# VHH binders against WD repeat domain-containing protein 83 (wdr83): the designs that were tried, part 36

Target 1, 315 residues: WD repeat domain-containing protein 83 (wdr83), of Danio rerio (Zebrafish) (Brachydanio rerio) (q6dh44)
Amino acid sequence: MAFPQPRPQAPQLPQHLWRTVDCQQGAVRAVRFNADGNYLLTCGSDKSLKLWSVSRGTLLKTYSGHGYEVLDADGSYDNSQLCSCSSDKTVILWDVASGQVTRKLRGHAGKVNCVQFNEEATVMLSGSIDGTVRCWDTRSRRMEPIQILDESQDGISSLKVSEHELLTGSVDGRVRRYDLRMGQLQVDYIGSPITCVCFSRDGQCTLSSSLDSTVRLLDKSTGEMLGEYSGHVNKGYKLDCCLTDKDTHVLSCSEDGHVYYWDLVEGSLTLKLPVGKAVVQSLSFHPTEPRLLTSMEGRVQVWGAEPEDAAENES
Short names: E, the ipSAE of ESMFold2; O, the ipSAE of ESMFold2 at other seeds; V2, 0.75 times the mean of E and O plus 0.25 times the DockQ between their complexes.

## First folded at step 19 (VHH; framework vhh_7z1x_3)

Design q5e (from z_if with D101E; at its last look DockQ between E and O 0.97; V2 from the best seeds 0.84)
Fold by ESMFold2, look of step 19:
Structure q5e (fold): chain B 315 residues (1-315), chain A 123 residues (1-123)
Amino acid sequence: as target 1 above (315 residues)
Amino acid sequence: QVQLVETGGGLVQPGGSLRLSCTASGFIFRTYWMNWVRQAPGKGLEWLSGISSGGTYTYYADSVKGRFTISRDNAKNTLYLQMNSLQPDDTAVYFCARLPEEWEMFSGSFDYWGQGTQVTVSS
């Protein structure tokens, strides 16, 4: 009585290893796509920051200037600038093309765990073990921050900026969202040290990972818990979490050498990706394609949704 | 020069309580995670407890959970260990220790240690 329905297409998930990059940077503390996903950044315990071509797998430039290990980095929307943060208590703004330090910003009392540009790259935001978030003007010659946020009762582990909002995660077990347009602050109590925060792609949800080995999805406006994802191991490391490019799945690093994928709506485990035999410390999901970066010890791997030879032939 | 100095050890009777202190100097104390470790006579080191830089997160070895409480006062640059229900097998030298990395709590690596304070539990 009815026509056959076409079968729904399975979502594409990056599970095929395309390449392994030996970064020669000691431990790689963070791996990040740039804004357009054509480049990747690696933050080394050897104090270096490196920029690589994703498509070619080749090193493009090494940035030296931090006095201790590099913990996080971000690229500006126009690919002209990089920012980075370090255990040396500084934030550095770099000119991408020349490799030169544009500014080296001091003021944090301890290690700086996270850093990101705002969307317009007019401000850098940094979060530190000293419990503060600091906002730095990228165009000013002033060395003082334009704003210091000190509501946290413990270290800042992660931050993300989207439109007019700043999302932070703290060891104090709280996720904080600052509405910079309205001057408002919303606090969501998770109750376990936060290791990573991010926004959903549609901007309606926040995601957080914590040391109770649980990733949580919350409604941004109400703070209502919409999803809870577990089964991985996160007990003693600052591990990354994220959402896929189309908000279909939740991902988390794990201390057991895997990256876990859960269906966002059902909450069921979809994939347990074997990365290696050590802690998977960092991951980054491509902004628009099903492509994943992972960091384990000094090794970075690039993962795609299909074998590389098939994907490489398409432009 | 980085210094960690433990005080508050001594002789207590079984079932008793004792509070250890560790005073820190030569570094910005409030930006480091801190730990307590002990060494019983003729035994290896045993990790007991750790606390985050702001003091809001604490974690314990199973052997002391429920009996020991770690805390810190960042205004006084001091780390504490409150020990209750002490038994003779708690007899040891107790050390405070600084983590070099904020995370990797179970890597087993501490960069600075105190001189230790003796705790003896006997009648």
Scores: ipSAE 0.791, ipTM 0.903, lowest interface PAE 0.8, mean pLDDT 91
Fold by ESMFold2 at other seeds, look of step 19:
Structure q5e (fold): chain B 315 residues (1-315), chain A 123 residues (1-123)
Amino acid sequence: as target 1 above (315 residues)
Amino acid sequence: QVQLVETGGGLVQPGGSLRLSCTASGFIFRTYWMNWVRQAPGKGLEWLSGISSGGTYTYYADSVKGRFTISRDNAKNTLYLQMNSLQPDDTAVYFCARLPEEWEMFSGSFDYWGQGTQVTVSS
C-alpha cells in the first residue's frame, strides 16, 4: 500500500497542551524557563518560588523567604543560583541545591516588578515601581547596589539583559536601552505604559507590549518601528510578550484568555491559542525549542508544537 | 498608619468647576497608584479616575472623560481632581483611594480610602 508524500507543514508553533501543573501557589504571577530550558520557575502570590522539571512535570524544590507575593524570578546560566523579587521590596539570591537564601537585598522604595541575572550571573538587575533599576553584585558580601539607574519618570515594569545591554520598560511609555560597555542610553518613546520588553533572538530588534493593546518591534540600532501587532486585549494588566525560538513569530499574552501569535514580517495573526477563560498573565518561550509556558491564575501549562507522544518519537 | 484626607468639596452651580485635594500620610505616596471614586445619594460606588505612581499615566471612566482631570504632586503627597462642567448628577461624596495592586487596575480592590468630601451641584 503506497502512501502520499509528506506535504510541507505550517511553522512549528506551540499549540498542543502537554501538561497542566497545579502549583498550589495561589495566583502565579510569572513563569520562566531556566537558561537551558530544562526547568521552569513559578512565582506565587502565596510568597513561594518553585522549581520544576519541564520534562517530568515534577516539583523539585520550594523556596520560601519572601514576605509578600513573588513577582518575578530568573535562573543563572549554570543552574546554581536563582534570583527573585517581590512586593516585599526585596531581591533574593538563592542557592538552588540547598534552597537557602544567599542574600536578601533591600533598597527599593516599593514593589520590585522584575529581576534578571546578567549572562555571567555576576550581577542581578532589578526594576521597581519606585522608578529605579538597581544593579547588585552576586559575588561580594556588599548589601548595597553597585549602580542605581533613575532616568525613568515612572515605575519600571520589565527588564532584560543581553551581553552588555540592559533593556527596560516603564509606565512612562518609554523603552530604554543602556549600553553598559559604552555608557550610553537610547530612549524609544512608545507613548503608552510598557508592560514587557525583550530582545529578539538575533539581537537586532527589541519587542515591547503596552497598555494600548499593541506589541511593537523596533530596530535596536535606529529605533525604527519594524512591526506592530494588535487584536489582543491589554488594557490593565502587566502582560508578557516574546518572540519564538527562531524569530518567526511574535507572541503576546491577553486579558481574554488567549496567547496571540503574529507573523513577525507580515504582522498577520497566525494563531490564537485558547489557554482559558481568565487573564493570561505570563508566558515564557523555550530558548531553542518550540515550547511555551503559560500562566493563568494558579494554572501553569506547557505547550509543544506537536502532541507530546508524537514529538517525543521524532529524532 | 495610612491616612487619606480629602478637601475641596462644596456647593457649586451647574456648569461650575471644583478642585478636590487628597493629602496622604503614613506611606510612601510616590510608589502607589491613586484613584478617585464617588458615591451619589442612594447609589453604589462609581470609579472615576486613576493615576500611576509617577503621574505619567492617567485613565478615566467614560462618564467623566474630558471633564475631569486627575493629577498628583509627589513632593507634597497630594492627589488632585479638577472637575469642570459639573452637572446635578455629579452630586456625590468623593473619595480618594489607594490601589494595592499596581496592575489589575480595574479590579476595584482598594485597600485604603479617605473619609470623603461632599460635592453638591445645585442652582
Scores: ipSAE 0.791, ipTM 0.904, lowest interface PAE 0.8, mean pLDDT 91
ESMFold2 (binder alone), look of step 19: mean pLDDT 87; pTM 0.879

Design q8q (from z_if with E104Q; at its last look DockQ between E and O 0.98; V2 from the best seeds 0.91)
Fold by ESMFold2, look of step 19:
Structure q8q (fold): chain B 315 residues (1-315), chain A 123 residues (1-123)
Amino acid sequence: as target 1 above (315 residues)
Amino acid sequence: QVQLVETGGGLVQPGGSLRLSCTASGFIFRTYWMNWVRQAPGKGLEWLSGISSGGTYTYYADSVKGRFTISRDNAKNTLYLQMNSLQPDDTAVYFCARLPDEWQMFSGSFDYWGQGTQVTVSS
């Protein structure tokens, strides 16, 4: 006889709905955690960017200044600045607290699909349907990019920056990794239009999603295929993929209204999370906790690993 | 003003070939995905094929795969459709169409269309 063993803890995968946010932005093209995971950004087809408190579920500020839909956004690590990009061919740098446009940068010849700060927020990087990546100085009043990368043979769909490395995905079916410090370039050929790229948390792997309904994990240094994940539907949308906070699972959005989770090592499907009945357009994984954001149409949902009633509120 | 002008239609015998052209003006052609759509007599619109802005990705309806080839020349602002092994049921007005959102490839929401070119397959 003894006390009953504690009930097993739920898996550390975000599968429990904590919150639904009705953003009132038309379609939400991208949803993003900020660097510490306490805030989220929503990029609206109504031309607005909105900042929300994750824990409170409340709207904090609306950023208006784009002439067409907002396609992506990022927050600086110190939470003082935002950047965003749009179908209006511009990149905007915002002051978070005031909501004012600090810079509105023109030069891309077409829609800008992706944007991110480097870690120091000294530059913004943007990728466009025009096939270029442009690097913009956040501290300068100059309107010209400090660097233009034009190696892609088709549009840029996704980019991520880690330290001095830039990872890009292109419709030309290639994932490119640039060493911006030394000007070196590694190209990995996937063979289908890339919709999303990211680094693993340990920085040793890259992950890409493509229009052949397949997510692929590659060794960063060698380009060796380490994993291949399928069963979802990605045929005509720019859908996001990511890894969990501890690199245990691979996630992908899907056109069938689910987020798919695969065990990273085994490649087996672990969870098919029902988000809704429409295309799951975007997702973002919390930097350090098992929390997930999803967007489907105009709604953003926050998912956690435990039912909300049992969640620990200290962070 | 955005303009799309199709040319190259005409009368061809069954089993024959035609090459359609679509000349674009009034926008930056190389930054848009482009499509071909047709309308046969008494029928609705039928999407046939699309091509990415840089031309590296092409995709086709099952009904024309293997017979039709989409291509583009961004230096000439021109979209092409090479049609081989034509049959009488390929008789239609053929339109080029601009896709405003490349990340909703199959939405059918084209924002600009040409006036079309008639293709007639008959002996």
Scores: ipSAE 0.881, ipTM 0.941, lowest interface PAE 0.5, mean pLDDT 92
Fold by ESMFold2 at other seeds, look of step 19:
Structure q8q (fold): chain B 315 residues (1-315), chain A 123 residues (1-123)
Amino acid sequence: as target 1 above (315 residues)
Amino acid sequence: QVQLVETGGGLVQPGGSLRLSCTASGFIFRTYWMNWVRQAPGKGLEWLSGISSGGTYTYYADSVKGRFTISRDNAKNTLYLQMNSLQPDDTAVYFCARLPDEWQMFSGSFDYWGQGTQVTVSS
């Protein structure tokens, strides 16, 4: 006797403001959930990295050690380590609990725009305006990178790691996917400077944003363009894009103060979320829940799918 | 110390062409986006064109699009501006400028400038 398949529920999109956090870090260049979505990281133009409780909106720790703006950061899967990168040309590995710098890694010839741990936190990967991606061993005392990827013809703007794959975006208009186990490289030519890349939640697609104000969804294995999303403004800023927790919608920051949502399949605009009156520079979507972080100037906002009092009752 | 030196200006007839150079020193040139800006007599600064650090991305103000071409040679630490179809309203001092934050391309916040080179278009 077969159980009937439940009808798909309408997708829940984070559109209700839950919290506003004044980070006191100057401009917040990047906002990031940690791996389990319970904490958030803020990367400040004041040279600081801060860790916050998402649910309480309270500051937990400040990490000082960069000599210039912090441009990106990531948390390890077990919440024991952070990595960050900066205009000071360095990558820093931090101990979360003590707030101490475990290692300050030099070698990039210019600003480091992006950084992420691999899934096991055995390496950090960083991308720079110098056109290289560098891979750093987190477990050894070696201060030299274990690998340098220099295929890019221009600066690296964004990178993401998923299992054994590395996805990079470059100002040269190319999205590159490296299979780190097999040593393979796939190149997809977009034709406009890439500002952000990410994987779909199911791992079958890649998403890229570029300075032609267009976000594109590609089949990971073939490079076939599956979707193209526009109407927002991305002409001169490094803006984030992502997919929702269930891969139902594509999101992008915009220079007009909104976050745009498009239906992934239909390509139609679903929601134009008013964040504020300045460039929305960064966003991060919760790994498993319909919850969104945005940064605009020095403020971070947390958005949920229900009004706060309804979400409070669910907690 | 950071230094930018423009050369190649001069007097040209309307419809003529001119190539400007900007030689850079005191910093790692290949890791900065670079720009050209001009100042016409009695006017403010006008941004003209920019180029990415690797040279693969170029962008232009509407007033010069199709007539001017920005380029760079990172081995020679040199920025170029090829100027074609020049008209009298292109008369200005031309400056090269370093962009400190490539992700605020149109902020107008250049941190270092050259001394400028005079371009005069007159019959």
Scores: ipSAE 0.880, ipTM 0.941, lowest interface PAE 0.5, mean pLDDT 92
ESMFold2 (binder alone), look of step 19: mean pLDDT 86; pTM 0.875

## First folded at step 20 (VHH; framework vhh_7z1x_3)

Design f11t (from y10f with S107T; at its last look DockQ between E and O 0.94; V2 from the best seeds 0.89)
Fold by ESMFold2, look of step 20:
Structure f11t (fold): chain B 315 residues (1-315), chain A 123 residues (1-123)
Amino acid sequence: as target 1 above (315 residues)
Amino acid sequence: QVQLVETGGGLVQPGGSLRLSCTASGFTFRTYWMNWVRQAPGKGLEWLSGISSGGTYTYYADSVKGRFTISRDNAKNTLYLQMNSLQPDDTAVYFCARLPDEWEMFTGSFDYWGQGTQVTVSS
């Protein structure tokens, strides 16, 4: 302290390790926050889905019922239901509290890569290597999908739902946005197999990652490319990308064991977070706070913007 | 049960071309990424090329890029390899192989293989 200087602003980007969770699920194919960010889901190559407390790092429940590895999962906003999808070609709807399978939905001809509830959890949407997206009613006893979307020419790798819109990514190198009210479809051609898609928090942009090791930000209404982010490695894995809770930065997993952060507007690399020495497979950003989940092999890590003891001292 | 049968091998002169076929049965062919692999006499296995389940994405080893073309016809459950500008070093048994995990393109292993077809390039 030789000079009176203002303390630098605390970083708003998660870069401090808070917890490491050894999930004991084989490889963790996907890690997901629940809607309020207090819980996390892990999708295991051992065929299990697990629910954990984020703050304590403790296992709360294990969901068993898939016949092969679990590839993705989502929690309903009210925390009463989970959905999951698997290499066993099924989508499962779970009751969170009891751990019971409410529905096991068949019909996809191959692995199901992605699954999400709509906002009200009245519908589940699933995307498969068979090139279809299927819409399933959660409240009806009907076992067949209420809609099948088959515009894709190759497998579906990722999907996200926002209000009445569905965003999908395909190995055919296209990002598709469906307006489910109007039955309209916008197609944006990226030209390399898509590995992950998401909406910006403000709903004005879409983000996609692809096997050409490039993440792209597009204007949702015009399809104009607004940003292009590279330097990471994405050549042969389905890696996640996302935006920060306030749309300030773009993140991507990488095969080199890092999570990359780029300034959304400037496009410059802000942080190269060393997660480990293996492929960082999945990530999830907290809905409202600068907190990040990463998965690498069978391990999930929770990252915060400050060391955990400093964050506790704020309370 | 799962069957992969390669055909189209034979003897060609240097600079020649061959088209290999691999007929698949016993599984839903259109939902798997497929690959070609070869084994030269006394050598290990060499991965050559892969193709996505819908056929829209293809990728190649450097050793064959520009000379070989992978394709598929999902209506006929058939995988193809068009081989041009063949040289004596391309002499090998050629196998088609099924990739069980498309998201481990280069680090995964193939779960089913064909019996192979011999390609011999000599003058």
Scores: ipSAE 0.877, ipTM 0.939, lowest interface PAE 0.5, mean pLDDT 92
Fold by ESMFold2 at other seeds, look of step 20:
Structure f11t (fold): chain B 315 residues (1-315), chain A 123 residues (1-123)
Amino acid sequence: as target 1 above (315 residues)
Amino acid sequence: QVQLVETGGGLVQPGGSLRLSCTASGFTFRTYWMNWVRQAPGKGLEWLSGISSGGTYTYYADSVKGRFTISRDNAKNTLYLQMNSLQPDDTAVYFCARLPDEWEMFTGSFDYWGQGTQVTVSS
């Protein structure tokens, strides 16, 4: 007996498995789209950083130079450079094409949890268990940071940068937003160790995840809590959160092997995506399309809004 | 060489209090989360409490919550455990332990341990 075919357009959430990549990097600590969403980066407990083609599912390059686990990475907008950070207390700037280390930056007193380029890739920003954020000039031969931000009372778990704003999350339970041109700092107290922060796509809100198993959405201009999302498990891992490409839903990893989706406005659970039987440690949402990356143990999975068979048949 | 040395154990009566110390050397203490673990006679290891590198976040096993308080002094490279309302079931060797990966808080993957200090609760 034939089953009815589903409606092709709804819902527009990435829930269909397209690819599984066995990265062969030990545990994958972070997975990241590049700026245009055509490539992905994987950060391995085996000390390697790898670059992959999303569309082909193929390994393009392996970057070796860290002495311990790679914890986070980012690609420049022009795809010419990568940065990464590690338990070895360093930040590395890489040339993508050659695979060579351009700079290896020391100064953090402990593990470096997060790293990102600014928009122009003139600066790298890194956050560490030592409680500091450090700004590094990518263009000069100087090995010292341009700036050290030390307001945090505990480790830095996550950071994100926009044009002139820096958003940080700390184990001290605070989300900090710096206006780097004006030297202003705004602090929002969450009260539980922060594991991930990000901006909304429209730039009007901030999102944070914390070890009280709660994701929170705040209005940037007022500091008012706009949404509170729970039901997942986040008690002991640095788990990622994000917003969808159109700011319709909030996502969080979970220790129970799922990715949770909540309607941003109503706060209701829309989808509990079964990724596997282990902690889903990292996720990344495509910049413009409903496509999701997840990492669980040593595997990365690519998820789309429609089955890949249907998308392939349309071409 | 990483070294952790516990002190402050001893004999105490039921209902009493005791304060344990753990002095650290050979590593940058202020950049590691630290923990207390105990082993009762003839039993396995029991995790008790942890504290973040900056000291702003503390967490406890249900068995000791409300009775035990973890703290640290990063200027003195010292971890503490204040134990109140002690009962005979708290008799154990108490260890301080270093957590190398703060984002695997409950897996019990500690890379360095102290020698332990004996706590005995009896009349």
Scores: ipSAE 0.874, ipTM 0.937, lowest interface PAE 0.5, mean pLDDT 92
ESMFold2 (binder alone), look of step 20: mean pLDDT 87; pTM 0.875

Design f13d (from y10f with S109D; at its last look DockQ between E and O 0.96; V2 from the best seeds 0.89)
Fold by ESMFold2, look of step 21:
Structure f13d (fold): chain B 315 residues (1-315), chain A 123 residues (1-123)
Amino acid sequence: as target 1 above (315 residues)
Amino acid sequence: QVQLVETGGGLVQPGGSLRLSCTASGFTFRTYWMNWVRQAPGKGLEWLSGISSGGTYTYYADSVKGRFTISRDNAKNTLYLQMNSLQPDDTAVYFCARLPDEWEMFSGDFDYWGQGTQVTVSS
């Protein structure tokens, strides 16, 4: 009776191409894992939102209802709902299983660049070129936002929610953190239009990308800049950044067709991943595994830390 | 119904200054990035400068950086270009232009234009 040997440590960085998906959505403006990482969302310039199985590589459902390009989307923690936002100035709440529009929320005066559920999926938060963040109740039939945050002096490009905090990035060069329960606001001045914000996995740092081709890591509690990462190209596009599943590396999209990986603590470039010959506009990192989604033009690619011939992928 | 109307052009001597205005109507001005573009006689279009919807971010072509200043007044739906140290090769028709996608800043893909205002720099 053989005793199983310990498996070797999994590789840390997704650099092996597993799949390329031609989404048939025009340009894919955003690609997103769902909360558990088993599904992915694609936001199309053709006005569609699509849901795909990551493991099967197949289209599961198309969501139609926006009047212009879909710019961002998010899935609820329990996989029952989706939200999306669009150049049509609306936010849509979808029922995943039925594919039906639950609500189409109006009020933003311009394009809605970003949208996310809070962790409990009791609200949706949206950010717009009109400079506001709007909070929408997911469980009420009310069509008005329950809160409007208007501190920004310019458009909102990105937002993320973690626990009771809201992190926003603005063209005004500021990263803002709101304590949604206590009503407090903390502002970190970057000085260049922000294109993407996120929290570290441990919740102790914030990361931002900006149009000065620089990604910055800040200590959340002190505001101290802990890291500054450059060498990529981010001059005129809304590009995504993130941290790896274990907070070991910083990633950024780039206009030169690569995804850049930097060692978080050393700040040195670890990998310059060749995605293609066009702008890599969006990325999403798996919540718990070293797996990466990238979008470039109308295509999405899935990257893993080891070649696809791993036993799990062949079974 | 979108309308952009430039004013403020004219004749100036080399080294002079001129301030252009562009009044917008028929759309929500404060939610669009706006730009200035010029066309010299017998030449193609040359992008000069852009400004974000809230006015906090400005960017310039190398040929005009340090001499031209873009600004906006969202309460008056007006875009401005302050032009200093004008030279004869700044002679052109100047247009204001609306950028439909702020996240393709340098596409040159403007969806609405004004009729233009003539600037002539000569002694």
Scores: ipSAE 0.877, ipTM 0.940, lowest interface PAE 0.5, mean pLDDT 92
Fold by ESMFold2 at other seeds, look of step 20:
Structure f13d (fold): chain B 315 residues (1-315), chain A 123 residues (1-123)
Amino acid sequence: as target 1 above (315 residues)
Amino acid sequence: QVQLVETGGGLVQPGGSLRLSCTASGFTFRTYWMNWVRQAPGKGLEWLSGISSGGTYTYYADSVKGRFTISRDNAKNTLYLQMNSLQPDDTAVYFCARLPDEWEMFSGDFDYWGQGTQVTVSS
């Protein structure tokens, strides 16, 4: 007996609201999945950092110690450590389980906009309005950075670390990629203040958002413009962009209360997701599944590709 | 103590030019975005221009674009506004203003202001 051919499946994008979390942190400046996607971090204008279970939607711990707004955070691969950065000009390394500050690192001359662990969590990298990227040893008692990168002509807005590479975005309109293995620096000139940078999942491209309301996809090796995505509003906020878990779509926050999705190859708008009526400040895409986090004002929302009751049956 | 002091105002003829200066002290000037704002007689505040901490990004209100140029010298802790082609409608008190959050550029929430300098375009 002949079986029916499988029906071709349309791309599934996170567009169904699974939960809303009122974080009680003032404005949530950044929302981040941890490395395995099972936890999320919220960075509060009330100076707090909070860790939540994605699956349960419950608060696990609150981390207090910053003197001003928390602007970004990252979790280590093994979930034992957190790092965070703040308008108080510091980077903090936290022990997850105890909630204790392991180290509070000073040296930046102004707000610290971005922070991330390297893969092994032996180093934290931070970027500041002072125009420097600083590299901090997580295992040393030394409070000085082990490296300072000062090539930028203006503030650092975003950074990402992948294997032997560091990608940074600056208000000077440049995306910089440092190849630590080869000791090389590649500079791509965008021409408008950069608000967010990231790597594609396959490592072949870089993505950047900027204050000209445009997201751009570049070939990593050549610097060639492969895609340009617009229609959203990004004029005065540090808004996040990213790619989906399979590199099929480009996403961007927007000042108009939506998250925009564009087909990566065609550049056409696929979805304009209504998050709310205020600036969508931050987003984070799940490392391996079609799940999206958004923050708007003091609320974080979790979005899935199917209504939650349908997704629950996939256990 | 944070202090912003404007100088360079005065009386000019229509079509004339002025250069305003704002000297900053009491904070790390090079890590703040800075702005010029004015208030005409009997009017509300009007934002004119802003400049990033490193000086590489400048932005302007449509009313002054092409006539006014913002700049800064971080070594001298000084902000500048070059004003050309001045007209009577440019008559106002001009203020230097510090932006505490560069990522809410257009919020209007400046945390420190200078005393202002009077610019009068007449005759």
Scores: ipSAE 0.878, ipTM 0.940, lowest interface PAE 0.5, mean pLDDT 92
ESMFold2, look of step 20: ipSAE 0.876; ipTM 0.940
ESMFold2 (binder alone), look of step 20: mean pLDDT 87; pTM 0.879
ESMFold2 (binder alone), look of step 21: mean pLDDT 87; pTM 0.879
ESMFold2 at other seeds, look of step 21: ipSAE 0.868; ipTM 0.936

